# Designs tried in a protein design chat: VHH binders against q9y6x5. Part 68

Target 1, 379 residues: q9y6x5
Amino acid sequence: LPPKLLLVSFDGFRADYLKNYEFPHLQNFIKEGVLVEHVKNVFITKTFPNHYSIVTGLYEESHGIVANSMYDAVTKKHFSDSNDKDPFWWNEAVPIWVTNQLQENRSSAAAMWPGTDVPIHDTISSYFMNYNSSVSFEERLNNITMWLNNSNPPVTFATLYWEEPDASGHKYGPEDKENMSRVLKKIDDLIGDLVQRLKMLGLWENLNVIITSDHGMTQCSQDRLINLDSCIDHSYYTLIDLSPVAAILPKINRTEVYNKLKNCSPHMNVYLKEDIPNRFYYQHNDRIQPIILVADEGWTIVLNESSQKLGDHGYDNSLPSMHPFLAAHGPAFHKGYKHSTINIVDIYPMMCHILGLKPHPNNGTFGHTKCLLVDQWCI

## First folded at step 24 (VHH)

Design hf9
Fold by ESMFold2, look of step 24:
Structure hf9 (fold): chain B 379 residues (1-379), chain A 118 residues (1-118)
Amino acid sequence: as target 1 above (379 residues)
Amino acid sequence: EVQLVESGGGVVQPGRSLRLSCAASGFTISDNWMSWVRQAPGKGLEWIGDIYYGGSRFYNPSLKSLVTISRDDSTNTLYLQMNSLRAEDTAIYYCAKGKNYEKAFDIWGKGTLVTVSS
């Protein structure tokens, strides 16, 4: 039987939620598998970029999904949540489900992972759901397990995406213990549903399952706003993305726009593209705008005085609040092992190894994850 | 002690709907996966469907369009809604508590009889 892998993301699951809340179902999953306590994600710490980094092993500048909102000056194309289907945006990389299903006697399946409903390099996931946030976890789970159990050629790589705890983290803020306890309990119960269903179908013993996330969440406040309108007139720039990393396309001389912004707030770093810190790996793509503004943790860049969100993400990827976790169980993984940290780009070469796929050139390091795997020795 | 008590059975005419209840005591229903099973006269047990910890539901394909499982965590009660009842739906209906992370049941109710006849 070929090796099989299910990759699951619970969006916005901050790593330290594991220490601060109870997860009996997830703890049961970890007990017989592995845990990586912190995954250092990629800058900017946003949903689309980090989900694509997981499945390509590439930094955002290399895979081309550099934000949730993008503009390409050469083609004049715009990317957004409502305009994300043009393969143009996705074609700078080859995600693992494409590589997988091009192998003999293999299929891929997807329940709403970003990009899986797009024909990337003229190839779309063999089985997929069009993105619709109203579709229940139950229906996503049912479709994924049906495809894993009944497909010819067999589904060997599958993905499942869920919007929580990100949606609630934005709404309540990560520090709202009462609401987040209820939200996280529900997520733990859904992990229980996943494990129970896999066991009922006889899939559990021979399926590798990774449960991870794209980023964390930090607390925001109406007391921590950066008002761009106080510093610069709208007419001097086009706003491509706003907070917490603003993407600024100057309409006038770039140096003049920079000079108006550089003293706007002590809680915001202003970078010319060539001056973006090397550690972000966020410079070498035309979709990265000439000026970016990076708010300090918990600060919100606004055009008006208010924000509806009490939690946000997208900040510096060195911040622990931006880090997710990774848990895994299956024949490829050790049992009862905890590991401190990996880079999110390391997940891709590990998945390729598990599936017996040749990885495309990428930024991950297989050696960083070898301690998780039974066929590797950890020094 | 741990108990499951089904209720709501009785005689109903074909084409009607019926809702069965299963009251659980001695454990929290939402901490477990739960199931409905039936046995028609002279026949073996037939699985109807399950509801899991987070509310995900899975049904016998032959019954999926006819039944709905739900639960009320505040009353610790499991429900089976049956629609468009047929004479062949005459059976004793049982609720059962699953063993967590196993393909097995550990607690059964005594059942409630549903008779579909004119």
Scores: ipSAE 0.750, ipTM 0.914, lowest interface PAE 1.1, mean pLDDT 94
Fold by OpenDDE, fold request of step 25:
Structure hf9 (fold): chain B 379 residues (1-379), chain A 118 residues (1-118)
Amino acid sequence: as target 1 above (379 residues)
Amino acid sequence: EVQLVESGGGVVQPGRSLRLSCAASGFTISDNWMSWVRQAPGKGLEWIGDIYYGGSRFYNPSLKSLVTISRDDSTNTLYLQMNSLRAEDTAIYYCAKGKNYEKAFDIWGKGTLVTVSS
């Protein structure tokens, strides 16, 4: 049988949740599969960029989704969560579902994964749902399993996306044990629903399933705010993205804007584009603005308005609070194996291997995931 | 003692609605997947629908428009709402507890009779 892979994302699932909360369903999933305890994601640690890195194996500077909010100075186009369907933003890379879709006797399916409702390189998944946060997990699960079970040509790659625990993390903060326990229990139960449904349909035995996330969550506070208005007049720049990584488009001389911001707060680093640290791999794209501001962990960049969020993400990708996990089960994976860390870009070449696809040039290292796979030598 | 007890059955006219209840004892329904099945006179068992751990529901396509499964965790009770009942819906209705991660049941109720007659 042709290999099949279902990639599932629970947005904002911080890796250490697994150590601090109980997950009976997920633990059962892991027991019969593999776990990567920490996944180092890409900078910036935001939803659209990291989800696209998972499916392309590229750093953000390379695949071109460099934030949840973007601006292109040449075309004057804007990208946001409410304006994400222009192929212009996605066409700097080829995601795995397109590669898979272009193969003979294969099709791709997607339930709400970022970018899957956009024709990329003139190709869109044979089956997909337009993004709508109001659509229940039940409906998403029903569609994705129906497509996996009854499609012709057969669906060999599918994605499933869910907005929790990210939304709740923002609302309650990751340190709210009472509320987050409730939220994470629900997530675990939904994992149970997924596994049960796959078993009921007879799909479980021959399906590779990856459960992962794009980023973690850090605790924020009204006591840790950086007010840009105290440092620079808003008339001197255009704000493309705000917190915790602000993207600044100067309306006056860049150096002058930089000088006004460089000492704005001891809890914020200010970079000219050419001075962005190399370790971020966040420099070589025109969509990255001339100046970026990077707040320290737990600090929020604001204007005159105060933030209502008690949790946030997007910070330095070396911070453990920003790291998600990866669990997997299926014919391609070992049973009962745990691994400490991988890079999020490593997932792409692994998925390509599982599906028998030739990967596009990418920043992942297949060697980092070999120990997860039954057909590979693990040194 | 582990048991399921169905209630709410009876004689109803065509076109009417009926809600069946299934009270669970000895286990928590929200920690399990649950099912409704029915058996018409002289017929085999027919699956109606399931409700899983996180509340996801799946229905028999032939009955989907006419039934809704729900549960109340506080009372540990499973429900089957039936609308626009027809004569062909006459049957004994059973609730059943599923085995976790299996396609099998381990506990059954005794059933409740629903008769749809003009």
Scores: ipSAE 0.935, ipTM 0.973, lowest interface PAE 0.4, mean pLDDT 96
Fold by OpenDDE, fold request of step 25:
Structure hf9 (fold): chain B 379 residues (1-379), chain A 118 residues (1-118)
Amino acid sequence: as target 1 above (379 residues)
Amino acid sequence: EVQLVESGGGVVQPGRSLRLSCAASGFTISDNWMSWVRQAPGKGLEWIGDIYYGGSRFYNPSLKSLVTISRDDSTNTLYLQMNSLRAEDTAIYYCAKGKNYEKAFDIWGKGTLVTVSS
């Protein structure tokens, strides 16, 4: 039988939650598998970009999903969570589920993973659920396991996405121990549900399972606001994305807009597109706007509107608060092994290896994950 | 003492609904996966459905449209809601506690009899 892989994402699961809260189900999962304590994600540290990086192995500038909100000046198209179905946005890369279906006589399945309900390069996941946040974990789990168990051609790659603890992190802030404890317990219980269901169906022993996340969460406060309206008139620019990385499309001379913003706050870096630090790998795409604003950790860029968010993400990807974790279990993985760090783009070549797929050109380094795999030498 | 006690059974007419309860003592239902199983006269055990740790529920496909499993964490009670009962639903209904991460039970209730008769 071909190897099978289930990729699970709990959105906004900050890596250090594992140290600060109890996860009996997840810990049991880890005990029988592997843990990467910190995953350095891609800049910007947002949901759509990072999920697509996981499945493509590419930086955001390369796969073209550069934010949750995008604008293309040539086509005048907009991308957002409510408008993400146009293949135009996704076609700059080939995600692993497409590769899986095209390279082998195999099927892919998806429960709500970003991009899986879109035909990319004229290929859509063999099985998928249209995104709907109201759909229960139970239903998602049921569909995924059904597809893994009964499909022809067999489903060899599947994805499962869940919106927590991100939503709650935004609402309560990651430092709210009382509320986040409750939320994270629920997440752990859902992991229990996943494992239990796989065992009940006899899938557990032969299935590789990766549990990870796209980003972390940092604490925000009403005392840490950057009001752009204090620095520049709204008529001088179009806002494509706001916080913590604002994408600015000038309506007047770019330099003038830049000059008005460059000293707006000591807690915000302002970059012309060509001056964006190389370490972000966030420059070489037309979808990146002429000016970006990057708030410091915990600072929120606002207009003359109040934000209800007590937590946020999207900040510098070098910040530990932005980092998720990765845990894995299955025939391909060692048991009881812990690893310090990998890059989020490293997951793609690893998954390709596990599935026996030839990876597309990517920014990941397979060598970074060799110690996780039983068939590789760990040096 | 670890115990499961079913209640709510009795004689009902066809087409009626019935809710069974299973009270747990000595352990927390929400920390475990739980199951409902029934045994009709002269027949073997039939799985009805499960409820897992996070509340995910899975049902026997043949019964899915007729049953709903739920739990109340505050009272540590498991429920089985049955709708549109038929004569063939006559059985002893058991609640059972699962072994964590196993496909096995470790604790059973004594069962409650449900008789569907006109």
Scores: ipSAE 0.935, ipTM 0.973, lowest interface PAE 0.4, mean pLDDT 96

Design hf9
Fold by ESMFold2, fold request of step 25:
Structure hf9 (fold): chain B 379 residues (1-379), chain A 118 residues (1-118)
Amino acid sequence: as target 1 above (379 residues)
Amino acid sequence: EVQLVESGGGVVQPGRSLRLSCAASGFTISDNWMSWVRQAPGKGLEWIGDIYYGGSRFYNPSLKSLVTISRDDSTNTLYLQMNSLRAEDTAIYYCAKGKNYEKAFDIWGKGTLVTVSS
């Protein structure tokens, strides 16, 4: 039988939720599989960029999805979470479902993973759902498992995406134990539903399953606001993205805009594009604006207004609060193995190995994930 | 003491609707996956559908448009809503508790008889 892989994301699942909350179903999944306790994601630590990094193995500057909100000055195109279907934005890379779909005697399936409802390089998965956040987990799970079980050519790569705990993490903040306990219990129950369904259909023993996330969440506060209007007049720039990494397109001399911003707050770093730290790998794409503002953890950039969010993400990718986890189970994976950390870009070459696909050029290192796999030496 | 007790069965006219209940005691239904199964006279067991830990539901394809499973966690009760009943729906209806992470049942109710007759 051909190797099969299901890639699952629960958006905004901070790694240390595993230590601070109870997850009986997820812990049962981990017990017979592998756990990576911290996955170092890519900067900026936002949803669209990190989901695309998982499936391309590329830094954001290389795959072109550099934020949840983008502007292209040449074409005058805008990208947002409600305006994300133009292939223009996605075509700077080849995600794994495209590579898999183009193999003989194989197909791909997708339940809501960012980008899977876009024909990237004129290719879309044979089975997919148009994105709609109102579609229940039950319907997503039913579709993906039926496609894995009953398709010709067989579905060998499938994705499943769920919006929680990100939505609730923004609403309550990660430190609200009462509300987040309820939210995370529901998510754990849905993981139980996934595992139970795979066993009912006879898929569990021969399917590789990865459960991961794109980023974490940090606590915000009305006491930690950076008021951009107190530093610079709106007329001097176009705002492409606001918080916690603001993207600034100057309307006047760039140096003048930079000088007005550089001393705006001790809790915000201001970078000219050429001065963005090399460790971010966030410089070499035209979609990255000439000036970015990076708030310190837990600080919110505002335009003389309050924020309704009590949690946020997008901060420096060195922050542990921004890191998700990875758990996996299946024929390719060891049983009962714990690993401390990998880079999120390492997931792509590992998935290509499991599926027998030739990876496109990427930033991942296969050696970082070898200890997770039964067919590899750890050394 | 772990028990499942079905109720709401009886004689009903074709085309009508009926809701069956299954009261659980000695365990929490939402910590388990739960199922409805029926047996028509002279026939084998027929799976109707399941409800899982997080509320995901899966049905026998031949019955999917005719039935709905729900649960009320505050009363620890499982429900089966049946619509547009036919004579072939005459059966003893059982609720069952699944073994977690297995394709097996470990606790069965006593069953409730539904007779669809004009």
Scores: ipSAE 0.818, ipTM 0.932, lowest interface PAE 0.7, mean pLDDT 94
Fold by OpenDDE, last read:
Structure hf9 (fold): chain B 379 residues (1-379), chain A 118 residues (1-118)
Amino acid sequence: as target 1 above (379 residues)
Amino acid sequence: EVQLVESGGGVVQPGRSLRLSCAASGFTISDNWMSWVRQAPGKGLEWIGDIYYGGSRFYNPSLKSLVTISRDDSTNTLYLQMNSLRAEDTAIYYCAKGKNYEKAFDIWGKGTLVTVSS
């Protein structure tokens, strides 16, 4: 039988939550599988870009999803969470569910993973849900497990996405122990639901399951604001993407805009596109705007209106607060093994290996995940 | 003492609704997965549905449109709402506690009789 893989994402699950809170269901999952304690995600550390990096193995500049909000100057198109269905934005890469779907006697399934309800390279998963945040975990779980169990051709790759603890992290901030404890307990219980359902259906023994996330969360404050209106008139630019990495489209001379912003705050770095640090791998795409602003950790870029967010993400991908984790279980994985760190782009070649797929060119390193896999040598 | 106690059964006319309760003691229902099962006269046990740790519910497809499972964590009580009852729904109804991460039960109630009759 062909290998099967379920990829699960809990949005905004910071890695160190595992050390600071109790997760009896997740810990049981880890005990019988593997854990990567820290996953270095891609810059910028936002939802759409990082989820697409997981399933393509590419940096954002390569797969073309460079932010949650994008603008293409040539076509004049906009991308956002409310406008993400145009294949134009996704077609600069081939996600793993498409690769899998195109194989003989295989199909893919998706429960609201970013991009899965869009035909990419004229291919869409045989089974998918249109994104709707109001749909319960129960319904998503029911659909994904039904497809894994009863599909023809059989589903060999599936995705499951859930919006927490990201939404709560934004609302309460990651340092709110009381509220976040409640939220994270719910997440752990949902993991319990997943495992229990798989066992009830007889899927558990033969299914590889990866539980991961796209980014962490840092504490924000009303005392740490960068007001752009104090530095530049709003008529001189268009804001394409928001804090903490603002994308600036100048309406006047780029140099003039840059000069007005470069000293706006000691807690913000301002880069011309060509001067963006190489370590971010965030330069070689037309969808990256001419100027980007990068706030320091915990600082928020605002206009005249004050932000009400107590937590945020999108900051420098070297910050531990931005890092998620990865846990996995199944025939392909060891039992009771913990690993310190991998890059988020390393997940793609690993998944391809598990599924027996030829990977597209990618930025991941398969060698970084060999110690997680039973069929590989760990050097 | 660990136990489950069903209540709410009785005689009801066809087309009516009924809500059964299952009170748990000695353990917390929200830390476990729970089930409802029934046994009609002269028949075997029939699975009705489950409720898991995070509240996810799964039902027998043949009964899904007629039943709803819920729980109250504050009172540590499991519920089964049944609508549009039929004569064929006459049975003893049981609540059961599942074993964590297994497809098995470790605790059963004594059951409550539901009779649907004109």
Scores: ipSAE 0.935, ipTM 0.973, lowest interface PAE 0.4, mean pLDDT 96
Fold by ESMFold2, fold request of step 25:
Structure hf9 (fold): chain B 379 residues (1-379), chain A 118 residues (1-118)
Amino acid sequence: as target 1 above (379 residues)
Amino acid sequence: EVQLVESGGGVVQPGRSLRLSCAASGFTISDNWMSWVRQAPGKGLEWIGDIYYGGSRFYNPSLKSLVTISRDDSTNTLYLQMNSLRAEDTAIYYCAKGKNYEKAFDIWGKGTLVTVSS
């Protein structure tokens, strides 16, 4: 019987929520499987880039999804969360569902994972849902389990995406314990629904399941704003993305734009593209703009002097507040094993191993995840 | 004491709709997965559908268009809405509490009889 894998993301699930809130269903899942307490994600710590890094094993500069908002100067194309369907943006990498369904007697299924409704390299997920945030978790779960049970060729790789706790983290901030407790309890109940359904359908014992996230969340405040309009006139640049990593396309000499911005706030780092720290792996793609502005944790870059967000993400990927977790259960995984940390790019080669797929060139290190797997010697 | 009590049964004409209730005591209904099951005269048990911890619902395919399961967490009550009733829907209707993370029930109600006749 071929190995099968379900990859689940709950968007914006900060790693330390596991320590600070109660998750009876998720803890039951972890108890019978593995936990990675912190996953170091990729810079910038945004949704589209990190979801694509999970499924390609690549840094953002290498897979080309470098932000949630992008501009390509040569083609004049724009990318956003509401304008993400052009394969142009996605074609700089090959995600695991494409590799999987090109194998003999295999297909892939997707419930809302970013990119799965796009024909990447002329290949779209064999079964998928067009993205619509109004589709309930119940419907996503029903579709994904139906496809896992009833498809020919069999679905061997499936993805499931849910927008919480990210949406609520932005709205309330991670420090709002009352609202976040209610939100996180609901998410734990949905994890319970997932596990219960897999058991009811007889899938649980032979399906590998990864539950993870793309990033965390930090608290914002109206007392921590960086007003770009106080430092530079809009006419000097085109704004491609705003906060917490602003992407600046100069309209005048870029050194002049840089000089106007570099002293704008002590709570913001301003980088010419060639000066972006090497540890970000965020330089070698034409979609990265000539100047980026990186706010300190909890600071918000604004044009108007107010912000509606009480929580945000996208900051430096060394910050613990930006890190998600990973839990996994299934025939490939140990039981009751806890691991401190991996890099988010390490998930891809691990998944390729589980599925018996040859990974494309990538930035992950299989050795970082081998202690999670029953067929590997743990050093 | 853990208990499930069904109500709302009775004699109803074909083509009508009926809503059954299941009042739970001694446990929180939303902390568990819950089910409706029926038994027609001379027949075995027939699964109708489930509602899970987070409210996800799954139904017997043969009944899916005819029934809706819901719950009211504030009253700790499970509901079964049945539409376009036929004589073959005559049965004792049970609610049941599932064992968490298992394909099994651990608590059953006494049932409520629904008779569909002209």
Scores: ipSAE 0.786, ipTM 0.923, lowest interface PAE 0.8, mean pLDDT 94

